# Ledger of designs, part 252: VHH binders against Abasic site processing protein HMCES (HMCES)

Target 1, 269 residues: Abasic site processing protein HMCES (HMCES), of Homo sapiens (Human) (q96fz2)
Amino acid sequence: CGRTSCHLPRDVLTRACAYQDRRGQQRLPEWRDPDKYCPSYNKSPQSNSPVLLSRLHFEKDADSSERIIAPMRWGLVPSWFKESDPSKLQFNTTNCRSDTVMEKRSFKVPLGKGRRCVVLADGFYEWQRCQGTNQRQPYFIYFPQIKTEKSGSIGAADSPENWEKVWDNWRLLTMAGIFDCWEPPEGGDVLYSYTIITVDSCKGLSDIHHRMPAILDGEEAVSKWLDFGEVSTQEALKLIHPTENITFHAVSSVVNNSRNNTPECLAPV
Below, E stands for the ipSAE of ESMFold2; O stands for the ipSAE of OpenDDE; V2 stands for 0.75 times the mean of E and O plus 0.25 times the DockQ between their complexes.

## First folded at step 22 (VHH)

Design yf23 (from xb2 with S103D; framework vhh_8pnl_2; at its last look DockQ between E and O 0.71; V2 from the best seeds 0.73)
Fold by ESMFold2, look of step 22:
Structure yf23 (fold): chain B 269 residues (1-269), chain A 117 residues (1-117)
Amino acid sequence: as target 1 above (269 residues)
Amino acid sequence: QGQLVESGGGLVQPGGSLRLSCADAGIDFSHYDMAWYRQAPGKERELVARINYGGTTHYADSVKGRFTISRDNAKSTLYLQMNSLKPEDTAMYYCAAGLEYEDFEYWGQGTRVTVSA
């Protein structure tokens, strides 16, 4: 998983993240650093994207079921990293394989501190290998959406107002991530950064690509992944598996260039 | 085929040079780590060189000073310049690209390099 869409205006995104805390209270997540949110149809590694994490990471004695939403850098920078430039990391931290996560210091250490996050997106892109050509077919991959006449149907929008209604009820993709906090040697603000955990693809996606992000399907899975106060690392890792509850459609090659940020990136072809 | 495609292999005398190329036209690999691996007959695959998305390189000890990895993301091409070739460099050479830590999700079919007097 190396490309996502996360394009919703901040207020729409926040409302899509409504949840219940442990006390049964309906809540919206509280933002940290909202000015770092950069919506785009075409997010790539090293860019900022919003993640959910437990309030307990920021406030002693907070209810660990309460959620913060914050933009973080895609590509985990380990707390022990000593160079001033993250691009000097020897190995890529965009994704973390689930089958070796406890063998890699870059991921095991923050995971042991409870640094679990939920990475948010409209969906993600993958490129299918096409036999007989050097070309690849990109797909946009996302949760099945509950259809009303105008919502959940990307291809039906014929005006900005109709487009807005398609996305007002969008079920955001919720991917399991690990984050870390790095203090640059030159000083400045602590850098929050994340990796997306990956698994073998489900059968439905295996013809597109052999890996997929670990998707947390439903509020129970999301709550357990986030709640490091009540859910141990060992129990949380049981949530990490492929899912068949996923759908996709082909998109144009406009998405291939990571600098293209237009609705065409995810439009069905 | 939509796989990474290597080229530039062949037969060369000891002390000679070859330049390997690896290309993909579809995926923008500018955020990917990329690498060259090789596999000699009867041996396991081994890393030759890698280059991260920021241009930072690493080389196996056996090739350091003789081989140079480079990338041109505008052309979607990875290179391996191989100088001062030895018979021990004889192998199939594979291009790889990935975003998973210490792993690669995309591979080529390989190009053969033979170093023989």
Scores: ipSAE 0.691, ipTM 0.845, lowest interface PAE 1.0, mean pLDDT 90
Fold by OpenDDE, look of step 22:
Structure yf23 (fold): chain B 269 residues (1-269), chain A 117 residues (1-117)
Amino acid sequence: as target 1 above (269 residues)
Amino acid sequence: QGQLVESGGGLVQPGGSLRLSCADAGIDFSHYDMAWYRQAPGKERELVARINYGGTTHYADSVKGRFTISRDNAKSTLYLQMNSLKPEDTAMYYCAAGLEYEDFEYWGQGTRVTVSA
């Protein structure tokens, strides 16, 4: 996964992240660094994207089922990294393979500390190789959405007004991530950064791409992944597998340029 | 994302130079780590050089000082400048790109380099 969409306004995004804590109380996640949230139809690595994480990471004795939402840098910077420039990392940390997550110090260490997060997106993009050509067809991949009488499906948006309505009740894609905290050697603010865990693609997606993000499907999966206070690493890792509960449609080549940030990026062609 | 296509291979005399290119058809690889691998007949594929998205480079000891890996993000093109070529450098050279730690997801079909007198 090298491209996502996360364009919802902050208030809409927050509402879309409504959850129940372990006591059954309905809650909204509290924001950390809300000013770092930059909505975009075209999110690339090294940019900031919002993730969910347990409140226990920030507050001692907090209920670990409570959630915080925070923009973090896409591309995990390990806490032990001693260079002043994260771009000097020898290997790309945009993604973490699930099968080797425990073999790599950069991921194993933060994971062992319970630094699990849920990366939020409207969906992600992948490119299908066209047989016989050097061209690739991009696809937008996301959770199936509930068709409401009023909003229709993303594919049925006939008017700008209808398009906006589609997003009011959008089910966000929830991807399993690992984050870390990095203190720059030269001082400054602590950098929070994340990697997306990847798995082999499900059968339905296999014709498009052979790898996919580990998607946490449903509130239980999301809650267990986040709740490092109650759920062990071993148990959490059982949640990491391909899912067939996705849909996709072809989009224009507009998304190919990471600088393009328009609704056309995820619009069906 | 993109299809990697290698070019620039060929026959060259020992001590000669070649420049390999790897290009993607329309996808921006600016966020990808990239690498050159080579495989000689009867040998395992080996890393030649890698360059991360930020431009940090690493070279195999066998090519250090002779080969230079570089990238042009605007052109989505990876380069391998090969100088002082040796017969031992004879191999199929592959371009690779990836977003995963220590792994490359995308591979080219390769370009053949032959160093012979």
Scores: ipSAE 0.773, ipTM 0.894, lowest interface PAE 0.7, mean pLDDT 92
ESMFold2 (binder alone), look of step 22: mean pLDDT 81; pTM 0.823

Design yf24 (from xb2 with G55S; framework vhh_8pnl_2; at its last look DockQ between E and O 0.74; V2 from the best seeds 0.78)
Fold by OpenDDE, look of step 22:
Structure yf24 (fold): chain B 269 residues (1-269), chain A 117 residues (1-117)
Amino acid sequence: as target 1 above (269 residues)
Amino acid sequence: QGQLVESGGGLVQPGGSLRLSCADAGIDFSHYDMAWYRQAPGKERELVARINYGSTTHYADSVKGRFTISRDNAKSTLYLQMNSLKPEDTAMYYCAAGLEYESFEYWGQGTRVTVSA
């Protein structure tokens, strides 16, 4: 996964992240650093994207089932990194392979500390290789959405007004991530950054791309992944597998340029 | 993302130079780590050079000081400048790109380099 969409206004995004804590109380996640949230139809690595994480990471004795939402840098910078420039990391940390997550210090250490997060997105983009040509077809991949009589499918948005309605009830894609906290050697603010755990693609997606994000499908999976106070690393890792519960449609080549940030990026062609 | 296409391979005499290119058709690889690998006949594929998205480079000991890996993000092109070529450098050279830690998802079809008198 090298490109996502996360364009919802902050208030809409927050509402879309409504959850129940372990007591069954309906809650909204509290924001940390809301000003760092930059909505975009075209999110690339090294940019900030919102993630969910347990409140226990910030508050001692907090209920670990409570959620915080925070923009973090895409591309994990490990806490032990001693260079002043994260771009000097030898290997790309945009994604973490599930099969080697426990073999890599950069991921194993923060994971062992319970630093699990859920990366939020409207969906992610992948490019299909066209046989016989040098061209690639981009696809937008996301959770199936509930068709409301009024909002239609993303593909049926006939008017700008209808388009907005589609997003009001959009089910966000929830991807499993690992985050870490990095203190710059030269001082300054602590950097929170994340990697997306990747797996082999499901059968339905295999023709498009051979890898996919580990998607946490449903509130239980999301809750277990986040709740490092009650759920062990071993148990959490059982949640990491391909899912067939995705849909996708072809989009224009507009998304190919990471600078393009318009609705056309995810619009069906 | 994009199909990696290698070019620039060929026959060269010992001590000669070649410049390999790897290009993607329209996808921005500016966020990708990239690498050159080579595989000689009967040998395993080996890393030649790596460049991260921030242009930090790493070289195999066998090519250090002779080869230079570079990238042009604007052109979505990876380069391998090969100087002082040796017969031992004879191989199929592959371009690779990836966003996964210590892994490359995308591979080219390769370009053949032959160093012979």
Scores: ipSAE 0.826, ipTM 0.914, lowest interface PAE 0.5, mean pLDDT 92
Fold by ESMFold2, look of step 22:
Structure yf24 (fold): chain B 269 residues (1-269), chain A 117 residues (1-117)
Amino acid sequence: as target 1 above (269 residues)
Amino acid sequence: QGQLVESGGGLVQPGGSLRLSCADAGIDFSHYDMAWYRQAPGKERELVARINYGSTTHYADSVKGRFTISRDNAKSTLYLQMNSLKPEDTAMYYCAAGLEYESFEYWGQGTRVTVSA
C-alpha cells in the first residue's frame, strides 16, 4: 500500500469519523494540528494524512476510548533515529508486515507503548500487471458503499451538489497503523509519523496484488485497535487479518503520476 | 507477483562496462526503496546494490568500487553502472522495488549479463 486518496474537506472528514465512546455517547474526534491537513486524491509516502488515536496519548487520565484526529507523516521515523534527515533511514517504513512486526525494533517498541492509530483514506490505489504484458491497470479500492438513487456512485456526480452527495455519506477506509514520536536532534517540533500494517491479500484482491493494508472493518475493530488503555497489544494484534469486505474499480493512468491531484484519479473507466 | 522490466544486459569482455536500466510503465517508484540482485547458474540470488528513496546506497563487497547504483525519479528509472567487469559477474540481474520494511514487493524477470574470456 503506497498510494491513497484522502480528499474530503476537513469538516466533511470529521463528520465521517463520528463514533461512540465507552459510555455510548456520540462524539466527533478532536483535531490536533488541523492546519497540517492536506487533502488530495493522490497521497504518497512521506506526505501527511489524518489518523485517529486515543486521547490518552495526550492527556493524563483521559478516557482511552475518546479519539483524537491528527495529520501524521506517512513513513514511521523511530524515536531512536539519530540523523537529522528522515530520508537517511536505511529501510522504508511506509508499510510494515504483520508477520514480522514484533521482530522489528522500529515497530515493536512503539507498539509496546500502545502507539496504535487508524489511518484514514477514501480508499487506496493498486496496480495490476496483466500476465504476458508490461502494461499495468490501476484500481481504486475501497469499502462497499451504501447506494441511493443518484448519490451511491462516484461516476454519478453531474454537478457540484451531486458530488457532495456522493461523499457526504462515504464510508472511509480504516487501516491499522503504528505511530512513533521523534525529537529531531537539531531541535524543533516533535514529528509524529506512522506506518501501515500489511497482510497477504484476500482472494478478491489477489489478481490485483499479493499484499494489502490491514483493514479494520467496523467500529468494534476500530475501537479495540485504538483503545490501548483497555486492549492489550496481544489482543489488538488479533484484529490484524485480510478482509473480503472490499470493492474496487479500474481508473485511468492519471493517478500514475503522484503529482496529479484531480477527481479523475479515482473516476471509473 | 510484481514484475519490473530490466534492460541493458549483454555479452562483454572482461574489463568492460555495461549499464543496466529498470523501469515500469505505470508505477512511480520515486518513493520506493530499490535494488539490484543477481543469480548465477546453480547459486542463490544475492544482493548487488540497494538505494533508498533518499538516494542512500549500499553495495555488496564483491562489487564495491566497480558498480554504481543510481536512480532518476523524473524518468522513474533505476540504473546499475557496471565497470571493470569480471567473469564472476556473469549472472541474471534482477531489479526490485518495495515499500515494506526490509522487503521488496516488485521484481523483474531479469536481464542476462555475460562476461566472457
Scores: ipSAE 0.753, ipTM 0.888, lowest interface PAE 0.8, mean pLDDT 91
ESMFold2 (binder alone), look of step 22: mean pLDDT 82; pTM 0.828

Design yf25 (from xb2 with T57I; framework vhh_8pnl_2; at its last look DockQ between E and O 0.78; V2 from the best seeds 0.77)
Fold by ESMFold2, look of step 22:
Order: sequence, then structure tokens, then C-alpha cells
Structure yf25 (fold): chain B 269 residues (1-269), chain A 117 residues (1-117)
Amino acid sequence: as target 1 above (269 residues)
Amino acid sequence: QGQLVESGGGLVQPGGSLRLSCADAGIDFSHYDMAWYRQAPGKERELVARINYGGTIHYADSVKGRFTISRDNAKSTLYLQMNSLKPEDTAMYYCAAGLEYESFEYWGQGTRVTVSA
């Protein structure tokens, strides 16, 4: 997973993240650093994207079931990193494999601190190599969406205007992530950064790509992943597996260039 | 599995040079780590050189000073300049790219390099 869409205005995104705390109270997540949110149809590694995390990471004695939403850098920078420039990391931290996560210091250490987050997106992109050619077909991959009166069919060719009407009640993709906090050695603000956990692709996606993000399907999974005060690392890792509850449609090659930030990036073709 | 395309292999005499190329037409690999691996007959596949998305490079000890890895992100192309070639460099050479920590999700089918008198 190396490309996502997360384009909703901040207020719409926040309302899409409505949740219930452990006492059953309806809440919206509270923003940290909202000015760092950069919505785009075409997010790449090293860019900022919003994640959910427990309030307990920021406030002593907070209810660990309460959620903060904050933009973080995609590409985890470990707290122990000693160079001044994150691009000097020896290995890419955009994704971490679920099968070795507890063997890697870059991920085991922040996991031991309960630094679990939920990475938010409209959906993600993957490229399928077409047989008989050297060209690739990009796909936009997302949760199945409930059809509404004002929305068109998802996954079939449709006009750009009809496509935008489906966003009013879009179910955001919720991916399992790990974050860390890095203090640059020469000073400056603490850098919050995340990695997305990956798994083998489900059968439905295997013709597109053999890897997929670990998707947290439903509020129980999201709550357990976030709540490091009540849910141990061992229990949380049981949530990490492929899901078949996913859909996709082909998109044009406009998305290939990561500088393109237009609705055409995810429009069905 | 999505495959990268290598080119530039061939037969060369000891002391000669070759340049390998590896390309993909669709994916913008500018954010990926990339690498060259090789596999000689009867041996395990081994790392030759690795370059991260920021340009930081690591070479296997056996090729330091003789091989140069480079990348052109605008063309999504990886190169390996191979100088002062030795018979021990004879192998299939594979291109790799990835975003997963210490792993590569994309591999090529390989290009053969033969170094013989």
C-alpha cells in the first residue's frame, strides 16, 4: 500500500469518524494539529494523512477509549533514529509486514508503548500488471458503500458530478497502523509518523496485488486496536488479517503521477 | 505478482563493464526502496546493492568500488553500472522494489550476466 485518497474537507472527515466511547457515549474525535491536514485524491509516502489514536497518548489519566484525530507523516521514523534527515533511514517504513512486526525494533518498540493508530483514507490504489503488456491497470480499492438516493453506482463508469454525491456518507477505510514520536537531534518539533501494517491479499484482491493493508472492519476492531489502555499488544495483533469485505473499480492512469490531485484519480473508467 | 523488467545483461570478458537497467511503466517508484540481487548457479540469491527513496546506498562487500547503483525517479528506472567484472560476478541479476520494511514486493525475472575469458 503506497497510495491513498483522503480528500474530504476536515469537518466532513471529522463527522465520518463519529464513534462511541466505552460508556456508550456518542463522540467526535478531537483534532490535534489540524493545520497539517492536506486533503488530496492522491496521497504518497512522506505526506501527512489523518490517523486516529487514543487520547491517553496525550493526557494523563484520560479515558483510553476516547479518540484523537491528527495528521501524521506516512513513513515511521523510529524514536531512536540518530540522523537529522528521515530520508537517511536504511529501510523503508511506509509499510510493515504483519508476520515480522514483533521482530523489528522499529515497530516492536512503539508497539510496546501502545502506539497503535488507525490510518484514515477514502480508499487506496493498487496497480495490476496486465498480461501480454508492460502496462499496469490502476484500481481504487475501498469498503463497500451503502447506495443512497443521491448516489450513483460505484464501480461502473459514471459522470464526475454523480461521483461527488456519494461522499456525503462515505465509509472511510480504516487501516491498522503503528506510530512513533521522533525528536530531531538538532531540535525542532517532535515528528509524529506512522507505518501501515500489511498482510497477504485476500482472494478478491489477489489478481491485482499480492499484498494489502491490514483493514480494521467495524467499530469493535477499531476500538480494540486503538485502546492500548485495555487491549494488550498480543490481543490487538489478533485483529491483523486480510478481509474480503472490500470492493474496487478500475481508474484511469491520471493517478499514476503522484502530483495529480483531481477527482479523476478515483473516477471509474 | 507484478514484475519489473531488467535489461542490459550479456557476455563480457574479465575486466569489462556492463550497465543493467530496470524499469516499470505504471508505478511511480520515487517513494520506493530499490535493489539489485544476484543468483549464481547452485547458490542462494544475494543482495548486490540497495538504494533507498532518499538516495542512501548500501553495497555488498564483494562489489564495493566496482559497482554503482543509481536511480532516475522521473523515469521509474533503476541502474547498476558494473565495472572491473570478474568471473565470480557471473549470475542472474534481479531488480527489486518495495515499501515494506526490509522486504521487496516487486521483482523482475532477471537478466543474465556471464563473465568469462
Scores: ipSAE 0.742, ipTM 0.870, lowest interface PAE 0.9, mean pLDDT 90
Fold by OpenDDE, look of step 22:
Order: sequence, then structure tokens, then C-alpha cells
Structure yf25 (fold): chain B 269 residues (1-269), chain A 117 residues (1-117)
Amino acid sequence: as target 1 above (269 residues)
Amino acid sequence: QGQLVESGGGLVQPGGSLRLSCADAGIDFSHYDMAWYRQAPGKERELVARINYGGTIHYADSVKGRFTISRDNAKSTLYLQMNSLKPEDTAMYYCAAGLEYESFEYWGQGTRVTVSA
């Protein structure tokens, strides 16, 4: 996964992240650093994207089932990194392979500290190789959405007004991530950054791409992944597998340019 | 994301030079780590050179001082300048790109380099 969409206004995004704590109480996640949230139809690595994480990471004795939402840098910077420039990391940390997550210090250490997060997106983009041509077809991949009588599928949005309605009840893609906290050697603010755990693609997506994000499908999976106070690393890792519960449609080549930030990026062609 | 296509391979004499290119078909690889690998007949594929998205470079000891890896993000192209070529450099050369830690997701089909008198 090298490109996502996360364009919802902050208030809409927050509402879309409504959850129940372990007591069954309906809650909205509290924001950390809301000013760092930058909505975009075209999110690239090294940019900030909102993630969910347990409140216990910020507050001692907090209920670990409570959620915080925070923009973090895409591309995990390990806490032990001593260079002043994160770009000097030898290997790309945009994604973490599930099969080697426990073999890599950069991921194993924060994971062992319970630093699990859920990366939020409208969906992610992937490019299909066209046989015999040098062209690639981009696809937008996301959770199936509930068709409300009034809100047509992304494909049926005939009018700008209808398009806005589609997003009011959008089910966000929830991807498993690991985050870490990095203190710059030169001082300054602590950097929160994340990696997306990747797995082999499900059968339905395999024709498009052979790898996919580990998607946490449903509130239980999301809750277990986040709740490092009650759920062990070993148990959490059982949640990491391909899912068939995705849909996708072809989009224009507009998304190919990471500078393009328009609805056309995820619009069906 | 984009199909990597290698070019620039060929037959050269020992001490000669070649410049390999790896291009993507329109996808921005500015965020990708990229690398050159080679595989000689009967040998395992080995890393030649790597450049991360930020420009940090690593060379295999066998090519250090002779080969130069570089990238043009605007053109989504990876280069390998090979100087002072040796018969031991004879191999199929592959470009690779990736966003996964210590792994490359995308591979080219390879370009053949033959160094022979």
C-alpha cells in the first residue's frame, strides 16, 4: 500500500469513528493534534494520516478500550533511530510485512510495547499491471458500502450533491498498523509515526496486486487490535490476515500524480 | 504500481562502461526504495546497489567505487552507472522497488550485461 484516500472533514471523520467501549458506552474518539489532520484524496507516504490508538498510550490508568484519534506520519521512525533525518533510514518503513514483523527490530520493539494503531482511510489505491503494455490501471479499494436508498454507490453519484451524501455514512477502511515515538536528536517535538502491516492479497484482489494491507474488519477486530492492555501481541497478530470483504473500481490516472488532490482520484471511470 | 523496465545492458570489454536504466510507466516512485540486483549463471541473485527514497545509498563491496546508483524522481527512473567492468560483473541485472522493510515488491524483467574480451 503506497497510496490512500482520507478526505473527510474532521467532524465527519470523527463521527465515522464512533465506537463502544468495553462497558458498551457509545463514544467518539478524542483528538490529539487535530491541526495536523490534512484531508486528501491522495495520501502518500511521509504525509500525516489519522490513526486510532488506545487512550492508555497517553494517559496512565486510562481505560484501554477508549480510543484516541491522531494524525501520524506515514512511515515508521523507530525510537532508537539516531539520525536527525528520518529519510536516512536504510529501509522503507511505509509497510511492514506480516510474516517478518517479529523479526525486524523496527517493528518488533514498538509492537512489544503495545503500540498498535488502526490506520484510517476512505480506501487505498493499487495499480494493476496490464499484460503486454507498459500501462497500469489504478484501482480504488475499499470496504463495501451500504447502499442507502438516497445515497447511490460511489459509481452512481450523478451529482455533486449526491456525492456528498455518499460520504456522510462512509465506512472507513481500517488497516492494522504499528506506531512508534521518536525523539529527534536535535530536540523538538516527539514524532509519532506508523507503518501499515501488509499481507498477501486475497483471491479477489490478486489479479490487481499480490500484496494488500492487513484490514481489520469489524469493531471487534479493531477493538482487539487497539486494546493492548487486555489483548496480547500474540492474540493481536491472529487478526492479521487477508480479507475478501473488499470491493474496488477502476479510477483515472489522475491519482498517479501524488500532487493531485481532487475527487477525480477515486471516481469510477 | 508501475512496471519496471530495465534497459542499457549489452556486451562490453573488460574495463568498459555501461549505464543501466529502470523506468516506470508513469507512476511516481519518489516514495519507494529502489535497488539493482544481479544474477549470474548458476549463482544466486545478489544485491548490487540500493537507494532509499531519501537518497541514502548502499553498495555491495564487489562494486563499490566502480558502480553508481542514482535516481530521477521526476522521471521515475533509476540508473546504474557501471564503470571498470569485469568479467565477474556478467549477469542479468534487475531493478527493484518497494515500500516494505527489507523487501522489494516490484521487479523488472532484467537486462543482460556481458563483460568479455
Scores: ipSAE 0.787, ipTM 0.895, lowest interface PAE 0.6, mean pLDDT 92
ESMFold2 (binder alone), look of step 22: mean pLDDT 81; pTM 0.827

Design yf26 (from xb2 with F29L; framework vhh_8pnl_2; at its last look DockQ between E and O 0.76; V2 from the best seeds 0.79)
Fold by ESMFold2, look of step 22:
Structure yf26 (fold): chain B 269 residues (1-269), chain A 117 residues (1-117)
Amino acid sequence: as target 1 above (269 residues)
Amino acid sequence: QGQLVESGGGLVQPGGSLRLSCADAGIDLSHYDMAWYRQAPGKERELVARINYGGTTHYADSVKGRFTISRDNAKSTLYLQMNSLKPEDTAMYYCAAGLEYESFEYWGQGTRVTVSA
């Protein structure tokens, strides 16, 4: 997984993240660093994207079921990293394989500190190689969406009002991530950064690509992954598996160039 | 799935040079870590050189000082400059690219390099 869409305005994104705490109270996540949120239809590694994490990471004795939303850098920079420039990391940390996560210091250490996060997106992109050509077909991949009388599907949008209705009720893709906190040796703010955990593709996606992000399907899975105060690392890792509850559609090659940030990136073709 | 395209292989005399290239027409590889691997007949595939998205390189001991890995992120292209070639460099050379830690999700079909008189 190396390309996502996360384009919603902050207020719309925040409302899409409504949740219930352990007492059943409806809540919205509280933002940290909201000015670092950069919405785009075409997010790449090293860019910032919003993640959910437990309030307990920020506040002594907080209710660990309460959620913070914050932009973090895609591409985990380990807390032990000694160089001044994250681009000098020897190995790419955009994704972390689930089958070896406990063998890699870059991920085992923060995971042991409970540094689990939920990476938010509208959906992600993946490129399929077609037989008999070097050309690729990009797809936009996302949760199945529920239609209402005030909203429609992506393909049904025929005006700005209908487009807004699609996204007002959009179910965000929720991917399992690990984050770490790095203090640059030359000084400056602590850098929060994340990796997305990957798994083998489900059967529905296997013709597109053999890997997929670990998707947390539903509020129980999201709550357990986030709640490091109540859910151990060993129990949390049981949440990491492929899901078949996913859909997709073909998109144009506009998305290929990571500099293109337009609705055309995710529009059906 | 996901296939990179190598080019630049061929036959060369010992002491000669070749330059390999690797690209993908669809995926913007500028965020990817990339590598060259090789496989001689009857041997296992082995790392030749790798380069991270930021340009930091690593080389196998057998090629240090003779081979140079580089990348052009604007063109999403990986290169391997091979100088002072020896018969033991004869192999199929493969390009690899990845975003997973210590792993490569995309591979090419390879380009053959033959070093003989």
Scores: ipSAE 0.749, ipTM 0.878, lowest interface PAE 0.8, mean pLDDT 91
Fold by OpenDDE, look of step 22:
Structure yf26 (fold): chain B 269 residues (1-269), chain A 117 residues (1-117)
Amino acid sequence: as target 1 above (269 residues)
Amino acid sequence: QGQLVESGGGLVQPGGSLRLSCADAGIDLSHYDMAWYRQAPGKERELVARINYGGTTHYADSVKGRFTISRDNAKSTLYLQMNSLKPEDTAMYYCAAGLEYESFEYWGQGTRVTVSA
């Protein structure tokens, strides 16, 4: 996964992240650093994206089922990294392979500390190789959405009004991530950054791409992944597998340029 | 939008130079780590050089001081400048790109480099 969409206004995004804590109380996640949230139809690595994480990471004795939402840098910077420039990391940390997550210090250490997060997105993009050509077709991949009588498929949003309605009730894609906290050697603010765990693609997606993000499907999976106080690393890792509960449509080549940030990026062609 | 495509291979005399290029017409590679690998006949594929998205480079000992890996993010192109070529450098050279830690997701079809008198 190298591109995502996360364009919802902050308030809409927050509402879309409504959850129940372990007591069954309905809650909204509290924001940390809301000013770092930058909505975009075209999110690339090294940019900030909102993630969910347990409140216990910030508050001692907090209920670990409570959620915080925070923009973090895409591309995990390990806490032990001693260079002043994160771009000097030897290997790309945009994604973490699930099969080697426990073999890599960069991921194993923060994971062992319970630093699990859920990366939020409208969906993610992948590029299909076209047989016989040097061309790639981009696809937008996301959770199936509930068809409201009035809200056709993303493709049926013929009017701006209908488009807004679709996004008001949009089910966000929830991807499993690991985050870490990095203190720059020269001082400054602590950097929060994340990696997306990747798995082999499901059968339905296999023709498009052979890898996919580990998607946490449903509130239980999301809650277990986040709740490092009650759920062990071993148990959490059982949640990491391909899912068939996705849909996708072809989009224009507009998304190919990471500088393009328009609705055309995810519009069906 | 295209596959990683290598170019610039060919026949060269010992001590000669070649410049390989790798590009993808469809994917913005500016965020990717990239690498050159080579495979000689009857040998295993080996890493030649690696460059991360920020331009940090790593070289195999066998090519250090002779080869230079570089990238142009604006052109989404990877380069390998090969100087002081040796017969031992004869191989198929592959371009690779990836976003996964210590893994490359995309591979080219390769370009052949032959160093012979």
Scores: ipSAE 0.847, ipTM 0.921, lowest interface PAE 0.5, mean pLDDT 93
ESMFold2 (binder alone), look of step 22: mean pLDDT 83; pTM 0.838

